# VH-VL binders against Integrator complex subunit 8-like protein, part 37

Target 1, 198 residues: Integrator complex subunit 8-like protein, of Dictyostelium discoideum (Social amoeba) (q54vk3)
Amino acid sequence: MNKIFGVKIDSQQKKRQQSNKNLTVFNNGRYLIYIGDIHFDRKFHREALRYYLLGCGLETAFYSDPVKTSVTNSKYLTFLSRRIFDCFYFLRAPMQAIVVSQFFGNLNQTCLVSFKIIQEEYYQLDTNYFQYIWELPLLEILLTTFTKQKDLKKIYLINQIISNPIINENNHPDIRKNFIKNTKHNFWKAISSNYLLQ
Short names: E, the ipSAE of ESMFold2; O, the ipSAE of OpenDDE; V2, 0.75 times the mean of E and O plus 0.25 times the DockQ between their complexes.

## First folded at step 20 (VH-VL; framework fv_tocilizumab)

Design z3 (from q1 with heavy chain S104N; at its last fold request DockQ between E and O 0.24; V2 from the best seeds 0.00; counts 0 for: pae E 3.2 > 2)
Fold by ESMFold2, fold request of step 21:
Structure z3 (fold): chain C 198 residues (1-198), chain A 120 residues (1-120), chain B 107 residues (1-107)
Amino acid sequence: as target 1 above (198 residues)
Amino acid sequence: QVQLQESGPGLVRPSQTLSLTCTVSGYSISSRYYWSWVRQPPGRGLEWIGYIYYRGSTYYNPSLKSRVTMLRDTSKNQFSLRLSSVTAADTAVYYCAREYDYYNDAFDIWGQGSLVTVSS
Amino acid sequence: DIQMTQSPSSLSASVGDRVTITCRASQSISDYLNWYQQKPGKAPKLLIYAASDLQSGVPSRFSGSGSGTDFTFTISSLQPEDIATYYCQQSWSTPYTFGQGTKVEIK
């Protein structure tokens, strides 16, 4: 069974989580992720995104526990990444979608979907999210695109990321790998803060 | 289906250089992953030697770094291990293995292994 | 270097028994703990990554748990084909290191 079925979501768990939702206090995020899937299947992308982020937030004590955050990333967020990508895309948040594509576990797919978004939306990409790109092929696509468009501000920002010794593949591997781990955590913190407060 | 196969001499004399090649089929070594060597002396545990990254950078276990060189030939889809100045202590089964960062850097695919004996 | 200590070093159990192997890291490795099976004369095979995630094609009788420094590996019902040495391995920081192994035999 996939991760959603692996958490054994059934009528009893749904009933228990539904009661907690009516009180607006939730101690278990797994049911909220299931509700997110229901909204997603009905194409209610903002509601789906909010339930996914709230559910994962509860599982991690809102990202205050690094170990729980790492476990939640591997157990839920990686498997939800395609759906969260679609939520951002349909909500007109293309840079956030590009960041989430890095969680797919398939670099070819990451580059394919992100290349399309970058070619269509390059002018409106939110530079506040550039800091969350760690895949070098994706940075190269961004740099090539902004160079062709002569967007000096975005060229400068991408070059600052590429030239950073922390991401350099020739540096000690633990430095780069730890940066990626922390960047994943910081991204989920940032989008949870931004989208749960709206 | 991705497969890894080690090849090279099974016998190396002391003070010479041990040289092994891993041939990868079903996937390009320049597309992703870390491509590692791991060894296992007879009757003993496993020791990671180092990797070559899909973009070409290398990193070696500090315990062996002074004697290890790894290279690759992307046109033949091969990566190789050279271990200089070998002694009997370097007698081991040598495995090539694929390290997958999506699996928390576990080694998800292994070659069959090649025994290399260091003796006169 | 992060030292990985497995316990026990060997065990003997009957078919159908529940088998538990523990692995302890000398410092926190989060969930960067992987389990391998090595059958006699064969290469290691990944069973579990990220402490608890089952590799595709691995029977559901195998499971793992833990985070931080203390990890367990369980075979819920030992089968004859499970005769092997089992290794834990940390992938938190280089150099990657393996436990000394646990030999599992049928009595």
Scores: ipSAE 0.461, ipTM 0.766, lowest interface PAE 3.2, mean pLDDT 86
Fold by OpenDDE, look of step 20:
Structure z3 (fold): chain C 198 residues (1-198), chain A 120 residues (1-120), chain B 107 residues (1-107)
Amino acid sequence: as target 1 above (198 residues)
Amino acid sequence: QVQLQESGPGLVRPSQTLSLTCTVSGYSISSRYYWSWVRQPPGRGLEWIGYIYYRGSTYYNPSLKSRVTMLRDTSKNQFSLRLSSVTAADTAVYYCAREYDYYNDAFDIWGQGSLVTVSS
Amino acid sequence: DIQMTQSPSSLSASVGDRVTITCRASQSISDYLNWYQQKPGKAPKLLIYAASDLQSGVPSRFSGSGSGTDFTFTISSLQPEDIATYYCQQSWSTPYTFGQGTKVEIK
């Protein structure tokens, strides 16, 4: 069974993956990322995103370790995250973009770009991705925006996340670290499932 | 440029408390990062002692937890290590280091180290 | 605690040689592995983080690879200034642990 980011792909997912012959041909993650860049430059953002995600996956997939599904917080990833961010932005997936912005390695920059997106596209933010926000300032921006918009449902969801002691920077730092690691992993798994298999 | 410098007594008697201070220059310890202590006995490998988060929370190696206390002084831009009830086994070069979460929690900056000898 | 087993404990090679050091973790640590260089009387210096990312200012002859439990550190062309002890370190979970070190000498 083919695994993407360590996730078992069911038979239906496999069929979908097989239909995209271009994605399965290369076992070099860096090469795939390069191909992603080509697509990106051609403004084929969906294709670019697929190659970026696949590339990221392969960089970790060459190892049979179930933990290899985690996306590394490397400098390389920070650069890649910016491209992925742009892909999501152009694909009108603003919440995914906001989540990815957390990988920029600069909280101020993360907040700045996300603030803009939130202000412009607050009405189409996919709440399913709220769970992948771990930066408190970002959550606060979201909360403020939703409060202004009187969106009670989103306010509630964000408050639930903010209220989680694990996100609190005053919590035990190791607990937070582990939470962030797991959250990152789960996020990449989720987006891989959504964009590589569809 | 960010620099770390250890300071403290080089000699400690058995059963006493080892105290070291790391002075950070070029960056505020209250802004970011995990500020760690690592020690190395002479001719031996490295042992992580613990860290103090820029927010002030601490985590210690379980092997030393009962004897370790880390504090920070933001006004002086320093963080400190106290190790109580020392024995000869605690003789080591003690390093303070900056731990960077975006580098997968690597220690990207180190002090020069301070030798602490435990002797009667 | 996660145990890090580093191999070999020491090696001697000629200038220009390819040097390889391995590190094995007792459990999966994903790519949370760092490599340090320590010269005599000096503090460790970060060379590689996240298993394969080169620290800024580090020569390109240094590289790292691996994920999960098995990792490799490589010097593509050993230079005289590379005489040092090298350490792997897992940063996946606390307590952070180091390999026992590999002493690299030049013949």
Scores: ipSAE 0.600, ipTM 0.821, lowest interface PAE 1.2, mean pLDDT 87
ESMFold2, look of step 20: ipSAE 0.403; ipTM 0.749
ESMFold2 (binder alone), look of step 20: mean pLDDT 94; pTM 0.958
ESMFold2, fold request of step 21: ipSAE 0.123, 0.309; ipTM 0.678, 0.712
ESMFold2 (binder alone), fold request of step 21: mean pLDDT 94, 94, 94; pTM 0.957, 0.957, 0.957
OpenDDE, fold request of step 21: ipSAE 0.595, 0.541, 0.512; ipTM 0.841, 0.826, 0.823

Design z4 (from x4 with heavy chain Y103F; at its last look DockQ between E and O 0.17; V2 from the best seeds 0.00; counts 0 for: placed apart)
Fold by OpenDDE, look of step 20:
Structure z4 (fold): chain C 198 residues (1-198), chain A 120 residues (1-120), chain B 107 residues (1-107)
Amino acid sequence: as target 1 above (198 residues)
Amino acid sequence: QVQLQESGPGLVRPSQTLSLTCTVSGYSISSRYYWSWVRQPPGRGLEWIGYIYYRGSTYYNPSLKSRVTMLRDTSKNQFSLRLSSVTAADTAVYYCAREYDYFSDAFDIWGQGSLVTVSS
Amino acid sequence: DIQMTQSPSSLSASVGDRVTITCRASQSISDYLNWYQQKPGKAPKLLIYAASNLQSGVPSRFSGSGSGTDFTFTISSLQPEDIATYYCQQSWSTPYTFGQGTKVEIK
């Protein structure tokens, strides 16, 4: 079973993915990422995103380079997250980008880039992806923005998320960990379904 | 290169507190990851003791929770394990390890381990 | 707690042989299974993460497969340097738990 960001793609999704004539599946995740880069540089962001997602999905192949250290892998993952972030940004999918920004590994950076996006694109943030926000500072930024905009619906949604004890940093750390884990997986699953199968 | 090194007394008396410190080099413990302790009794398997998150929160194995305390010293780039009321059953090699959340929460880096013997 | 049952507890094989170790979880752990190699007097070393991903720097003769409750670790061609005890570990939920280990020896 193919995995994308640690999520197993079900057989049906895999079949659909394989049927997509525009995506050649290679056994080398790095190669796919490279192809993604080519598309990215050509400003074909949707295609780039697909290849990035596919590349990330080939987990075994992705990390098969015996010369790379764990640090290199971490940097690589950060790079991929950034590229994916950019793809979403250019595809005018700002909420997806905001969600991906949580993968940068630096909360300050996450908040800075997301703040900018939120301020500029608050009117087109897809609420379906609010559920994939786990960083409280991001939620607060969203809440503040929507409050200023008097968007009651989005305020309500964000408040529901913020009020979840799992989001609270004072909550049991293991509960939070598990929540984040599940949220991440669910997000990548959703993204894979939306962007690889279309 | 990221390295972990355990330090502490190799001998502890029964009922006393075992104290170990893990010194991390090459990476700041305040930046990312879960920092874990794992022990291995001689000739036996591995037991996870608990972790301290880079943000400072801790979680312990329920089997040891009442006796375990983990702390971090960000200024020294260290995290520590205290195990109180030790018995012979606590004799083990104690490892500190980095838990990498991107890699299925695997322990990707280990210290060399420190043998702690509980003996009167 | 999730119990990890590893099999066999020990095995002896010849150089070049295919070695297979299995690990079963008491409940589904998805793909949150890691494999470690521990040589005598040394700390465990991560070989496989997330059931099937080869850790950087690990030889390609090592592989893992499985999901849910049943997992397999394989050495495609056993080498002398592979003499060690191997452990599976679930990272699905805390407390993290390990299999009892498989001691691999060469005939």
Scores: ipSAE 0.488, ipTM 0.791, lowest interface PAE 1.5, mean pLDDT 86
Fold by ESMFold2, look of step 20:
Structure z4 (fold): chain C 198 residues (1-198), chain A 120 residues (1-120), chain B 107 residues (1-107)
Amino acid sequence: as target 1 above (198 residues)
Amino acid sequence: QVQLQESGPGLVRPSQTLSLTCTVSGYSISSRYYWSWVRQPPGRGLEWIGYIYYRGSTYYNPSLKSRVTMLRDTSKNQFSLRLSSVTAADTAVYYCAREYDYFSDAFDIWGQGSLVTVSS
Amino acid sequence: DIQMTQSPSSLSASVGDRVTITCRASQSISDYLNWYQQKPGKAPKLLIYAASNLQSGVPSRFSGSGSGTDFTFTISSLQPEDIATYYCQQSWSTPYTFGQGTKVEIK
């Protein structure tokens, strides 16, 4: 149970030092994700999140390279988004989890898991992350919930997002699609800054 | 498995309206994605015609916008193309296609295509 | 509208050869460049999305690279079943546009 990757620590260290391939494997983003899974299984959610974000960062050039951020439009982040969702949920960051659910690649699943969180946590959702919701059905769930609860401040914030012409489905699609691209980039940069780089 | 199938007449007279229907199986067209029409004149390249969005809005290629209407019937899980005032230049294989908008907006699923000939 | 220019328009190669097709956009499209294979009498089939990502079920001999305006599609070892016309397509801006195609034949 205490063996890492099926090898003892001293044996593992010797193997890595004997090959440049071992060093290259260690710096691969997928290897960092695997290390994140080990921390996740031990319930070290913050450390798991850091390794997951490092893995995403390495595979996306740490979100600061505009050309490299385009890889967030790949299956790589869809695969990871569930694990990062769970990390945020266990770290008591439900709004960040709701934002991450938009990367699942399945809108029905996004709405299902987020609806449950919204119903349970609506009063404590961090409004600083409302700007990162781009799926209209999810915005509608938020608005309906806050309207039922008569939370006027949150109603106002969600309405400003929904009423913005930039995300209106009847507007020119390039405007909406560019907003979504930028929003994805800005979200990953923000959580990397908040949870990894500072 | 999500599948798209075009149907409609293979011959249309000039000045008439071309009408095609795409039937989608394995996925509801109102659940997600952009649902597009793309055409290919014989021996020529591909031209995107436009889409109908899962929420119902439409957008058409400006080169064809004045002649194009797209509609959907969510109860039959179908979306349709109408192209008015056709000429011989509108002879093409017409494909319906799904734009998968999670990653790169690529057309990840295509129908088999329907040849429509505009003949005087 | 964004113009997509493919090169070459056709090529012939032997089984096992490395085949390279280029695609140039008239303006930057980031990585919103997709590659399709169209066999005679069939619909296009997505091979590569977002410049470099292999679509599920596509053989690993196909690959893509590039960003911005210049993109490359490679078949590392040409097989007889790869005879087709290959199209690049930008999905950065509407109207979506395709390259004119590259016909690949076996010598």
Scores: ipSAE 0.667, ipTM 0.831, lowest interface PAE 1.7, mean pLDDT 85
ESMFold2 (binder alone), look of step 20: mean pLDDT 94; pTM 0.954

Design z5 (from q1 with light chain D53E; at its last look DockQ between E and O 0.14; V2 from the best seeds 0.00; counts 0 for: placed apart)
Fold by OpenDDE, look of step 20:
Structure z5 (fold): chain C 198 residues (1-198), chain A 120 residues (1-120), chain B 107 residues (1-107)
Amino acid sequence: as target 1 above (198 residues)
Amino acid sequence: QVQLQESGPGLVRPSQTLSLTCTVSGYSISSRYYWSWVRQPPGRGLEWIGYIYYRGSTYYNPSLKSRVTMLRDTSKNQFSLRLSSVTAADTAVYYCAREYDYYSDAFDIWGQGSLVTVSS
Amino acid sequence: DIQMTQSPSSLSASVGDRVTITCRASQSISDYLNWYQQKPGKAPKLLIYAASELQSGVPSRFSGSGSGTDFTFTISSLQPEDIATYYCQQSWSTPYTFGQGTKVEIK
């Protein structure tokens, strides 16, 4: 079973992926990412995203190699997250982009980039992805924006998320860890389902 | 290349505090990951002691929680372990390790380990 | 705490032999199981993560399988350099716990 971002893809999903002529699955994550870059440069962002997701899924196995001195794994992951972010941005999927921004590894950068997106695209943020926000500062930005816009529905949703003790930074760190872990996995699963299988 | 290196006294007296420092090179401890301590008594298995998150939060093994303190020094790119009220049972090789948080929370990079002997 | 029961505690096999180690968790840990190799006087080395994912740079003769509570680690063809103690470790929940280890020797 292929694992993408730690999520097992079921046999049906795998079959669907295999049937997709546009998704050549290579047992080389780096190669897939490279193909993604080619598509990205050609402004084929959807195709790029697919390859990035596939590549990233495979590469997660490679990034853990402590022996290979040649690859700064953290920088590479950050790069991938940025590309994926850009793909979502260009695909007019701003909420997905915001979620991905949480993977940048720098909260300040995450907040800055997301703030801009939120300010510009608040009206088209897919609320289905609110559940994948775990950074409190992002939630606060969202809340502030929606409050200004008097969007009661979105305010309510965000407040529900913020009120969850698990998201609180003062919560037991292990609980938070587990929550974030699960949230990440669920997000990538959802994204994979939406963008790899369609 | 990311490297971890334990440092500290190899001998500690009973009831005193064991103190070890892990120096990380090639990667900033403030950037990502969980930084863990694991120990191994001679001829025995491995015991996870706890971790310090790159953001500074800590979690300790409940079995040691009352005696364990982990800190980080981002300026030195170090994180430390203190274990108070040590006994002979705390004699072990102490490892610092990086916990990879992307997939299975595996310890992907280890220090060489530091033997700490508790003896009068 | 989740208890990890590893078996056998020790084994001796010939070069080229298939070696199998099992690890059982006291509760379901999904696929949050890692396998480590520890050579004498050395730190543990990650071989397998997420039950079946081969760590980069690790020879393909090493593999892992399983989910839930029962896991298997396999060396398809034992090599002299594989003499070590192997540990399973669950990362499903804290505190992280290790199996008691399996000492692998060559006849």
Scores: ipSAE 0.470, ipTM 0.773, lowest interface PAE 1.5, mean pLDDT 87
Fold by ESMFold2, look of step 20:
Structure z5 (fold): chain C 198 residues (1-198), chain A 120 residues (1-120), chain B 107 residues (1-107)
Amino acid sequence: as target 1 above (198 residues)
Amino acid sequence: QVQLQESGPGLVRPSQTLSLTCTVSGYSISSRYYWSWVRQPPGRGLEWIGYIYYRGSTYYNPSLKSRVTMLRDTSKNQFSLRLSSVTAADTAVYYCAREYDYYSDAFDIWGQGSLVTVSS
Amino acid sequence: DIQMTQSPSSLSASVGDRVTITCRASQSISDYLNWYQQKPGKAPKLLIYAASELQSGVPSRFSGSGSGTDFTFTISSLQPEDIATYYCQQSWSTPYTFGQGTKVEIK
């Protein structure tokens, strides 16, 4: 990313800074997330999303380090998940919002908000993001909805995920848990690529 | 407010089967999470026994696997531990605990514990 | 199986002292390391999850750090109510395993 997020302040910059001091960027993940919140409060959802993703990207070496990604999930992304959900919802990216709802830390809330989106937007759900659903109750809601609508392609895709032996509850728990960890990692990397690179 | 409460006999004779029940209030055990048993011999450390998953599958510590079964009764919102062929080495405080599997899979909620003594 | 080794096994300190407990895993466990406090006659209580994240309602004098194999738990200023045994526990791989515990006492 360019110098806008990591600018150095010099003597001539001080006069300009007096007019926009609240927009200063220190190239620190936490401060970029704070700037994301400012954009969010002004309903600039695309800008807010980009700052959130860039801030968390800096903390994880852009998701190239699994340990840093795990720490960032527990420290930042879980707490930001509601705001990132809202960003995707207002950007008309309902499937991405459904994926993010799985980070809420409350499965009942995940199913509640996602059920509403699914009922309103089932025809527009981006199948490229189906691979990022790991909560079985959410997969069941999707399958029931697509079955009622007779959407054979989406039924097939959801059934392939449900039948995946990796998430089979009778398998060794470490297999299932590692799949979920990797899926979370891959999702954040994918949306960072899609929404930072354009 | 989620609460876990152990119940069962406090005294078991050698070679008999230890049976304990964990009653969960404030959350359905079939809605999510891993529901575990952990034991602690007097004056010693903690040992994880195993879990029952919210979907019903189980996994047991290999050190105890041949003697352990876990079941649940979703209508009573309970899960249970059965440990067969007990000896004095099985004397311990037995805890039920919830594994919060969104992050680090920590045991975030524990029952109060039930002391089970194996003695003739 | 992953063995967890705590050090020291016990310690005595004065009120206000900084207390440090270490925990070593026999293999890398990323940040899947949790710390529990157990007071006499009570169940363990989760203090810290994910190596460094403070559980809700836990005082800020408790902290944790580390990743991989070496972890540290710190009480910045020991209080009388902190007399307890402290356990680390890995949640990276089943079977989940605990350290042997560290008893913390007031001199």
Scores: ipSAE 0.661, ipTM 0.836, lowest interface PAE 1.6, mean pLDDT 87
ESMFold2 (binder alone), look of step 20: mean pLDDT 94; pTM 0.957

